# Designs tried in a protein design chat: VH-VL binders against E3 SUMO-protein ligase nse2 (nse2). Part 23

Target 1, 250 residues: E3 SUMO-protein ligase nse2 (nse2), of Schizosaccharomyces pombe (q4pir3)
Amino acid sequence: MSEAQLKTSLEALSQNLLPGNQNHCSFDFQLKEIDDSIKQVIKCALVAAEIKNNECLDMLDSGIRELLDAKQRLLLMQQSVDTLANKTSENISDFENKSLLDIYTQIFKELIQEYEEKSDYGKYGTQGEYIEFKKTIWHEQNTDGSDFPSMKTFFNVMNTEEQEADEVMVYSATFDNRCPLTLQPIVHPILSTACNHFYEKDAILSLLNPTCVCPVVGCEARLQRSLLKEDEILERRLRRAQEISNLKEA
Short names: E, the ipSAE of ESMFold2; O, the ipSAE of OpenDDE; V2, 0.75 times the mean of E and O plus 0.25 times the DockQ between their complexes.

## First folded at step 14 (VH-VL; framework fv_ontamalimab)

Design k4 (from i3 with heavy chain Y103G; at its last fold request DockQ between E and O 0.44; V2 from the best seeds 0.65)
Fold by OpenDDE, fold request of step 25:
Structure k4 (fold): chain C 250 residues (1-250), chain A 119 residues (1-119), chain B 112 residues (1-112)
Amino acid sequence: as target 1 above (250 residues)
Amino acid sequence: QVQLVQSGAEVKKPGASVKVSCKASGYTFDDYGIHWVRQAPGQGLEWMGWIDPYNGKTNYAQKVQGRVTMTADTSTSTAYMDLRSLRSDDTAVYYCAREGYRGYGMDVWGQGTTVTVSS
Amino acid sequence: DIVMTQTPLSLSVTPGQPASISCKSSQSLLHSDGKTYLYWYLQKPGQPPQLLIYEVSNRDSGVPDRFSGSGSGTDFTLKISRVEAEDVGIYYCMQDIQLPWTFGQGTKVEIK
């Protein structure tokens, strides 16, 4: 991605962050749009990191946080609807004189307040997308093969010594560069947007007929061609992982 | 804008073959499967089959198995459906459709191609 | 094959009035991923089908809020809260949980 492309992408992102005419879209549609935007932010972050544009990185950081907040809001809205539905099914008589909208509003208010009271670490530090965002930047800036630090380091959270070891281990242990199908290191990665698992491109595509279940043990996600996307960031990460592995074996 | 544009109407005799084209635009062609659906006059919709443009993998409905070949040309972003040994009951509007971008159903359809099989 | 059965096959509705279409599947459309793979399509006169609802209750982009889908397992319903002239056409339910993908017979919606 060229600097010009980055600029264009940033402009596009800024437009998407504006609460536009989305009032008539389903929650799922909105969530998808947010997810796509988050992915775009991460892509832009990679480029920004490559060219060492700190201003852009700061902007992207702000952007992804906003997107995550928006995403969380939608999820809480969905949860509120579900909660309302459950309550209504249990005691319909209790709601005869109450507006369902009022009940919904109250449920949502409580949930959103709880979220808003969270620290930045609580909001973002444990979010997979934000972690990915930070990892992307960090790995671009640190090419020495060092491990990604604890997310707490980015939020000035005073770590008790015991919690740091477990968090670092979780981050390193979760990245398997092997394809669950071929059991070999992935050369051409493709990512499932349904479950965030990734595979050797040709291997997973060979299973589609026209759909398949994710081959990762314990995952029941249905895969389809349109849900499998190449990810440049992932590809870079895998390449780096492979390089590091090769160095360790040498 | 994502769109599928199909070839024009065809009139064929029984026993002949027909090849319908479906040109895709507005998206990455090989990132989405293509489905074919037909509709006989005054009838409902019938799924015919699927193709992955990337690797050419196909799956056909049993009813047309052995008579249909689906292909895709990634260089031109065009999908093709070849139906052989045409019969009168193959008279229908044939649609190509993109698989849903969220991995569901079919979200974008071609305008349809009328194929008439008559003696 | 999964058989999709729609009722009614024809519906005449006064503009502004609600409409309801039922779709029943011969097998459950619930997948192990927790999603139910039922779709609603509208085919307007002289046009190809267009997606209205995916996964039982989700409106596709641009679909008016007067359309709603509901149901679970094998029983599904499409509702139009207030039918408009532009809603005239044939509605199809579809499943894609199992090959071959199958459609309902279609429900023709007309304006009185």
Scores: ipSAE 0.856, ipTM 0.951, lowest interface PAE 0.5, mean pLDDT 87
Fold by ESMFold2, fold request of step 25:
Structure k4 (fold): chain C 250 residues (1-250), chain A 119 residues (1-119), chain B 112 residues (1-112)
Amino acid sequence: as target 1 above (250 residues)
Amino acid sequence: QVQLVQSGAEVKKPGASVKVSCKASGYTFDDYGIHWVRQAPGQGLEWMGWIDPYNGKTNYAQKVQGRVTMTADTSTSTAYMDLRSLRSDDTAVYYCAREGYRGYGMDVWGQGTTVTVSS
Amino acid sequence: DIVMTQTPLSLSVTPGQPASISCKSSQSLLHSDGKTYLYWYLQKPGQPPQLLIYEVSNRDSGVPDRFSGSGSGTDFTLKISRVEAEDVGIYYCMQDIQLPWTFGQGTKVEIK
């Protein structure tokens, strides 16, 4: 192939990368699948909120965050293709001796780094799908007609030491930390790695003989001693939340 | 490095008792259940029971119910099986076995303790 | 009690040839969590049993890939694609879905 033929081929490829071209690269199908999955998560959240299964709600929260991350990644991949097309269409001679893949990779790396450096509030709290998820749960749990709170109340968005303490205390004091067996606040949490439910340690261990089925309604997981893991970080958080709650009641 | 080491062979008369020890090392003792399994000479394996070392809860096989006591001492990481009113058909190799990682059966076994019951 | 029935009870195998062991349970070993709680153990001469296969078909760490397990419900099979001298011993299937935990009678595998 001559140099002139190579330049002609690069120009044709650059035009095919532009939006609106019939050969344009698109992730529309994958984005639709993600949007459909998010809608399903929100439907499941309504049911989980109605039956007051807070552990399921936490798992759905993690799941919708993962779906939003995947969605953003695909959008940034498409944006990287569009940016590459614009760069090459403006001066294709500057790119004659460079790998288009290497240039794409650098563009995408910069865009994804910007996203990954965002706070959780910046990633999720500003997204309409996540707001709808939290609204759906909140309205089911608060039937007295109270207004939906600021999305920032669901995230730790802090810029002072005293403000941080107050916001952590509010979340800790209102977090539902009851054991599904005892219906009392958990003091010594233990996590099932089979189903991601947590319990009061002594309560669930009393149920083993040597196995048991998870006591959460609708969960079929089989539990054994070796599947149950203590969480010392959660234990400290729960102890702090109880101390704060006791001070407010006094 | 996970290891269960049992006490040595025992010779007993009918009607006596035997206490077999099982010392654990290389893992957190009270995070895993301990099972006891025996094997009569030339025969297969028979589950005898289980203990949770954390709270001492036990479940015994019906065949030995009333004659067996299983205990655990978390300070020494040692499980014990005490079998009373020995009969000649209790002659067997007795194994302790740890509940498997992630619930995968019984993954670590002791070397076995031979108990011989004869007049 | 769930009865575990192994066949054959004894095998003599020429080195390098395949071996197959059947285990049948008197009740399904499928749990409502979707898992099937069937295990295979090997007891080599003079040694305690060692875990080979958990949950029907998963090899324990360090178990050679010449061992494979299969089956569902009440019917299970352990296969050794190429028997070696170190595979000599008694093979047991075991269930832990219902107390008491029960083992098959054992299948003794020997080299001719």
Scores: ipSAE 0.595, ipTM 0.858, lowest interface PAE 1.8, mean pLDDT 83
ESMFold2, look of step 14: ipSAE 0.419; ipTM 0.766
ESMFold2 (binder alone), look of step 14: mean pLDDT 93; pTM 0.949
OpenDDE, look of step 14: ipSAE 0.843; ipTM 0.946
ESMFold2, fold request of step 25: ipSAE 0.176, 0.319; ipTM 0.640, 0.703
ESMFold2 (binder alone), fold request of step 25: mean pLDDT 93, 93, 93; pTM 0.949, 0.947, 0.944
OpenDDE, fold request of step 25: ipSAE 0.852, 0.801; ipTM 0.949, 0.920

Design k5 (from j3 with heavy chain G105A; at its last fold request DockQ between E and O 0.38; V2 from the best seeds 0.00; counts 0 for: pae E 2.3 > 2)
Fold by ESMFold2, look of step 14:
Structure k5 (fold): chain C 250 residues (1-250), chain A 119 residues (1-119), chain B 112 residues (1-112)
Amino acid sequence: as target 1 above (250 residues)
Amino acid sequence: QVQLVQSGAEVKKPGASVKVSCKASGYTFDDYGIHWVRQAPGQGLEWMGWIDPYNGKTNYAQKVQGRVTMTADTSTSTAYMDLRSLRSDDTAVYYCAREGYRRYAMDVWGQGTTVTVSS
Amino acid sequence: DIVMTQTPLSLSVTPGQPASISCKSSQSLLHSDGKTYLYWYLQKPGQPPQLLIYEVSNRDSGVPDRFSGSGSGTDFTLKISRVEAEDVGIYYCMQDIQLPWTFGQGTKVEIK
């Protein structure tokens, strides 16, 4: 196989995660289904917390962890394709007479093994969806306005310098309740999945056109209608937080 | 599964109006923008505009500004393009196309509607 | 307006041979988000355009791996490694970073 033919095949593989298998599913489709399932688990957790069904909450916790594992597996499959493409572009002669499938599976095996060796905190405690799952349950069970505790309290993690730094990073990603466009408290939150910013729904929809970008300073992400997702759980949380604040002032 | 089905061919005289429909199926209509693109005989593709079906917001190409109205009916999952004051150079195939999920641009196109303007 | 210029405008290819189409834009298609937004569409005879390549080099779902895109800035190329009968049609490049969205003139690919 010539060098040019090998490069062409590797470029095609980079655009197809698994030749022949892409006709059965798309990573975009599977990732969307997993994201939707995670949202449903969080909605069920709100109900289970409201009725104080701890066995259901434990089952939902196991379920969301499994969904996050599946999501990570898909992302590592894509990363394995990218890694293969980079290695062959730099050192094409090292890959002559080698099965691309065998090389890919070795790359993926190493990446997935690294993930599987992470602690439960490393796998889930730093993930935004899992944090939101725990926050949703906690806020429903604690109506006195107490602050949400450190994620490490749910995993019995030893306190180390790197783990503390990760915990601080997680807290710094917390939701700002003001819309970056209106500068007013958000009432009807909507999220752009391209950049993970929240907006007041009507304000951002008023901004949309086929070429517009996120209004957050320094964010250059493109906006489009199909990547804007309403968040009914956050809307309920914002309403409850306002009710609590009003009661404290009265 | 995702599909856009357009209304049938139209023959019009100069100065008349035409309304092309685009019925969507297989996805949540309100969650995706709809674009309109036309193709004159033997010519390339020309973007005409965009509509957000959720709130009816539109953005039109300057060449057709003032003559076009794009609307959407979310209860029937149907987008419409009204083109007024037709001229012979409006003879074209008119396409609707869906906003590309995670791709931007356009990913699914209707079959096209031929509009012929002749005196 | 960003002008998209394709070459050649017509291409006759022996079945099983490669084909290459060039697209040049009048302005860089590099967006401030660090991505380059160039697309390739195929319009088969009697059909609407269909998305082939997005963001320069990514194949849309179901697109055969014999199609590949490359390029940066203002210069882009679509390659078909082995042209098949089903690949006949008109290929368009497109940009979507500036309104109005604009297409190249099209390249008609035929089997000889």
Scores: ipSAE 0.632, ipTM 0.840, lowest interface PAE 1.4, mean pLDDT 83
Fold by OpenDDE, fold request of step 16:
Structure k5 (fold): chain C 250 residues (1-250), chain A 119 residues (1-119), chain B 112 residues (1-112)
Amino acid sequence: as target 1 above (250 residues)
Amino acid sequence: QVQLVQSGAEVKKPGASVKVSCKASGYTFDDYGIHWVRQAPGQGLEWMGWIDPYNGKTNYAQKVQGRVTMTADTSTSTAYMDLRSLRSDDTAVYYCAREGYRRYAMDVWGQGTTVTVSS
Amino acid sequence: DIVMTQTPLSLSVTPGQPASISCKSSQSLLHSDGKTYLYWYLQKPGQPPQLLIYEVSNRDSGVPDRFSGSGSGTDFTLKISRVEAEDVGIYYCMQDIQLPWTFGQGTKVEIK
């Protein structure tokens, strides 16, 4: 197979092999859909927790795990394509007599197997979305202001070297509910998806022109309107934090 | 599907004003900024300004400062660009564009509105 | 204003052959957040611009892998590994690190 043929084949794989492309959807689109679904599950979990519907919570737990698996599979597919592309670019001669599809399949198989061999904690316990899911439920069920327990507690994991993901801000009833701009308790929160800091909505939006740097000291994140999202769960947590604070001051 | 649909072509005399509309659909209108970009015939792209539909905050390019007003109507999900004191060099295709999702500057564009300024 | 300079301004390419467009900025497009705010747009004939690449090297959704972006600081490159008929149009680099946002002059890509 000539270099040109290999390149053509790779492009064909990129365009046709991936489910997103086959469905005329990009990986990003599919990922967004999954993310949106996860968000909905979390919202539903909040409601289910409020009404103490454990059966529903169990279903939602299964659901979010499935979504996370789907998300991971998609990411690994993308990674497989990228890996294939990189390998072919580095050593085209090594692929002259090989099926690119076979190589892709092998790459993907190895990656997905590695994922499937992970413990539940390894799959979900370190995922920010799942952590958020569990936190949401836990905080609705525990209104005493206690700290969210370790994720390992939910998976019966002892003495593992696995690290929890720190990428998602831990919302607790004891966190600072004051806006870094107004220095007042936040009434209408908006969350930065760039840095996970949150602000009074009107205050931070007034700062945009059309972008700004996060006003939190030490944060260099660039903010724009599309990166600022309202979060109902955050709103609830902030309200609870305020209530707890008021009780402590009384 | 996210889309921006702009108003039709305009022919104006020098000194007149033009108001171009940009109707958004497929997303929450006030969650994203709107940019305006113009392109003179056979020329490149020129950023004109930005508006946040939520609070109406704007920032205009210096070249059009004082002559342009950007507005947004959240009830109709429509952005407007009003350009006054039109000159021949304002002849261009005008585009509205949504501020990109997450990491994008501008991801969705209107089809463009041709504004011709002629005596 | 940050000046964006593209080279060449016109490129005629045989189908299946590669193309390369350079974009240079008068100032660094590296932000303190560690990201470089350089974009590539394609404007096909009679159409509005469409995003190809964001932050130097990330392909937008639906953008074929034959498109690739690279560079850092002030020097950037868009490459098309194999030009197709559908790739005809004007390519623009853009910066949004500083107001006003500015575009390159555009590079017209045509098929021989």
Scores: ipSAE 0.836, ipTM 0.943, lowest interface PAE 0.5, mean pLDDT 87
ESMFold2 (binder alone), look of step 14: mean pLDDT 93; pTM 0.939
OpenDDE, look of step 14: ipSAE 0.830; ipTM 0.940
ESMFold2, look of step 15: ipSAE 0.367; ipTM 0.744
ESMFold2 (binder alone), look of step 15: mean pLDDT 93; pTM 0.941
OpenDDE, look of step 15: ipSAE 0.825; ipTM 0.938
ESMFold2, fold request of step 16: ipSAE 0.426, 0.431, 0.362; ipTM 0.778, 0.764, 0.742
ESMFold2 (binder alone), fold request of step 16: mean pLDDT 93, 93, 93; pTM 0.941, 0.939, 0.939
OpenDDE, fold request of step 16: ipSAE 0.830, 0.830; ipTM 0.935, 0.937

Design k6 (from j3 with light chain Q98Y; at its last look DockQ between E and O 0.47; V2 from the best seeds 0.00; counts 0 for: pae E 3.4 > 2)
Fold by ESMFold2, look of step 14:
Structure k6 (fold): chain C 250 residues (1-250), chain A 119 residues (1-119), chain B 112 residues (1-112)
Amino acid sequence: as target 1 above (250 residues)
Amino acid sequence: QVQLVQSGAEVKKPGASVKVSCKASGYTFDDYGIHWVRQAPGQGLEWMGWIDPYNGKTNYAQKVQGRVTMTADTSTSTAYMDLRSLRSDDTAVYYCAREGYRRYGMDVWGQGTTVTVSS
Amino acid sequence: DIVMTQTPLSLSVTPGQPASISCKSSQSLLHSDGKTYLYWYLQKPGQPPQLLIYEVSNRDSGVPDRFSGSGSGTDFTLKISRVEAEDVGIYYCMQDIYLPWTFGQGTKVEIK
């Protein structure tokens, strides 16, 4: 992928951050647009890492952080609406003498202030999308199969209980590349969003009728087609890893 | 935005067949299962079966096993239900419904197709 | 087959008054994943069914908060805290834990 094509992709992402298209009546649309933009940032990061364009990687890092901030702001706005709705339904007389807008504004101020007081690690290092962004770049830059480092390495913080849980999740996904059904290396990975397990796509889809139970020992999650999501980035990594393995054996 | 639009009403004689179409829009068609549910006049809802549009796998209710074929065309985002050897007790409104996003169940329904079987 | 039994089969409710619909299943709807696969649908006159409640108590997007679901095991209840004219129709409970998926007989709700 060329630098010119990469620049065009970056311009498209900056356009998705434009204010003025937000609709105060609905947040689901805006949240979906942010999630789609994050997926594009991760795809661009893959290319930027392959061509070793560090300036572009810095721009993408800044961009995904801004997208995550915007996403969190929308989620806190929705939480503030839900909180206000619960309070008014339980104690309507307590709110007769106050503007609902003023009450909403105070609820939101307290929630957003809590978020804004978080460290960069607390804001971004614990978010699955940002972890995926860093993991994607790491694997493209470290094709020898080196383990993905602690997320705190990218933020210069010490290990914590919260960070330890994230590290276990990351290493588990990286280490286990065999399908629990076929017992063969996964070629076309598909993720269960119900339990975060990966399978060979055609194998798990063959079990649906219309649902099935996750085949991983001890997992009781019920699966259906709409809970299974393909992972093109992981598919690319697995294909590259297999190609490297085949070359070493030759 | 997410919609299922079904084909129009059909009048058939006993022993004939009917094919109902269900055109999906506003989402990625092959990522969701499609269910078929029917409702006889003045009666409740009856599940008929399911299809995975991606690979064509189906599961049919016992009452219609052997007489029904469900198919999907991912290039046109359209599901089909073909019911053969029609009887008078097949008179019903036939619905297609999308497998629920995150919710487990059926979240989006077509408008229904009335099939009348009479001599 | 899991039999879903609704009571009452018909309700006439004064506008603004509460309504309650019972649904009983012949078997537990609790899955080993810890979730209970019980749903409520509303079929308004001349319309297809629409999802109201999923997994016993969760309202679908856009469903007014006057609708609430509760229950466990084999006994479930849908409540409408203040019935409005737009709530008229037939309410169905549904299970999708075991094939074939089955619906209750329906409860017709109408305004007095």
Scores: ipSAE 0.357, ipTM 0.765, lowest interface PAE 3.4, mean pLDDT 81
Fold by OpenDDE, look of step 14:
Structure k6 (fold): chain C 250 residues (1-250), chain A 119 residues (1-119), chain B 112 residues (1-112)
Amino acid sequence: as target 1 above (250 residues)
Amino acid sequence: QVQLVQSGAEVKKPGASVKVSCKASGYTFDDYGIHWVRQAPGQGLEWMGWIDPYNGKTNYAQKVQGRVTMTADTSTSTAYMDLRSLRSDDTAVYYCAREGYRRYGMDVWGQGTTVTVSS
Amino acid sequence: DIVMTQTPLSLSVTPGQPASISCKSSQSLLHSDGKTYLYWYLQKPGQPPQLLIYEVSNRDSGVPDRFSGSGSGTDFTLKISRVEAEDVGIYYCMQDIYLPWTFGQGTKVEIK
């Protein structure tokens, strides 16, 4: 088999192995769909928390975990294909009489097993999306302005040196609800995925031409329209923060 | 699937106007900017401008400034490029493109619209 | 305007052989955020451009490993380790750090 034929076969393999029989280039799209679903779950969680529907919250918790598992599986599938491709590029002769599918399956099996052997904390406690999910619920349930606790507390993890990979914006008791541009309380927040700062939507969008530097002092992240995302959860949190502030001043 | 579908080919006389449409699907239209790039026959790519569908903010290349208007209809997820006072050197394939979501750059392109300006 | 200069403008390559395209910018494309905003696009015959590389060295989704980007500041290179028939087209570098966005002249890659 020629290298070109092998590449074609790998591409075909990747297409056949993806959910929905999508091609390899659709991985990003699939991830996006999962991410969108996760965001929806988080939004639902906010509402469920607001109305104190614990049953729904439990369902959503299960749902987001499933989505995260699906996301991870997809990533590992991609990694498996990449690994296979790398191996084939190193020595194509080693694959003349081997099934690429079998090799892929073995690679993937090992990777997915490793993931499945992780603790719940290892799977979810370090995932930014899950952290956001938990923060959303926690802040809705805790209106005293206290800081969000360590994720370890949610998983009953004691004496572990595992580091939390918090890729989402950290909300604290000192949460500033003011826009760095307007210096006023934010009414319609938009979040920069480049630096995790958030702004009044109209204000920051007015600054884009079509790019700008983050207006937060000390931040030099380049902002683009595609990197700015509306965040309804953040909006609710900001409103709550304002309410709390008003109560403290009263 | 994320895609941009553009309107069909146009043949115009000098001095006329052309309006090219770009219909977006598969993503939230007003969360991403739309760029327009044109390519004259046998030539390279030329950036024409940008529009933010959310607020209608635009930035045009100086070369087409005054003759181009970019608009966006969020209700139909369609971007438009109107080019006026057409001349022969406006003959080109016109592309709309979306700036990347996970990746930077223009990651999604329309199929292109051929605009021919001839007397 | 930022001038993007590609060399060569035309390249004929034997299948399986490597190819290299240079792109030079008239100003540094390094942003204060630490990223360098140089992109590579491929336009195959009869098709719209497609993104290959973003931020100098990152391959877009679905882009084969045989494509690699490198460089810094004002000097950038796109390399194809082993050119395939499907790689035929015109390659463009682009910057978006300054307005207007500007492209290189394009490099036509053909198969011998």
Scores: ipSAE 0.043, ipTM 0.556, lowest interface PAE 2.9, mean pLDDT 83
ESMFold2 (binder alone), look of step 14: mean pLDDT 93; pTM 0.949

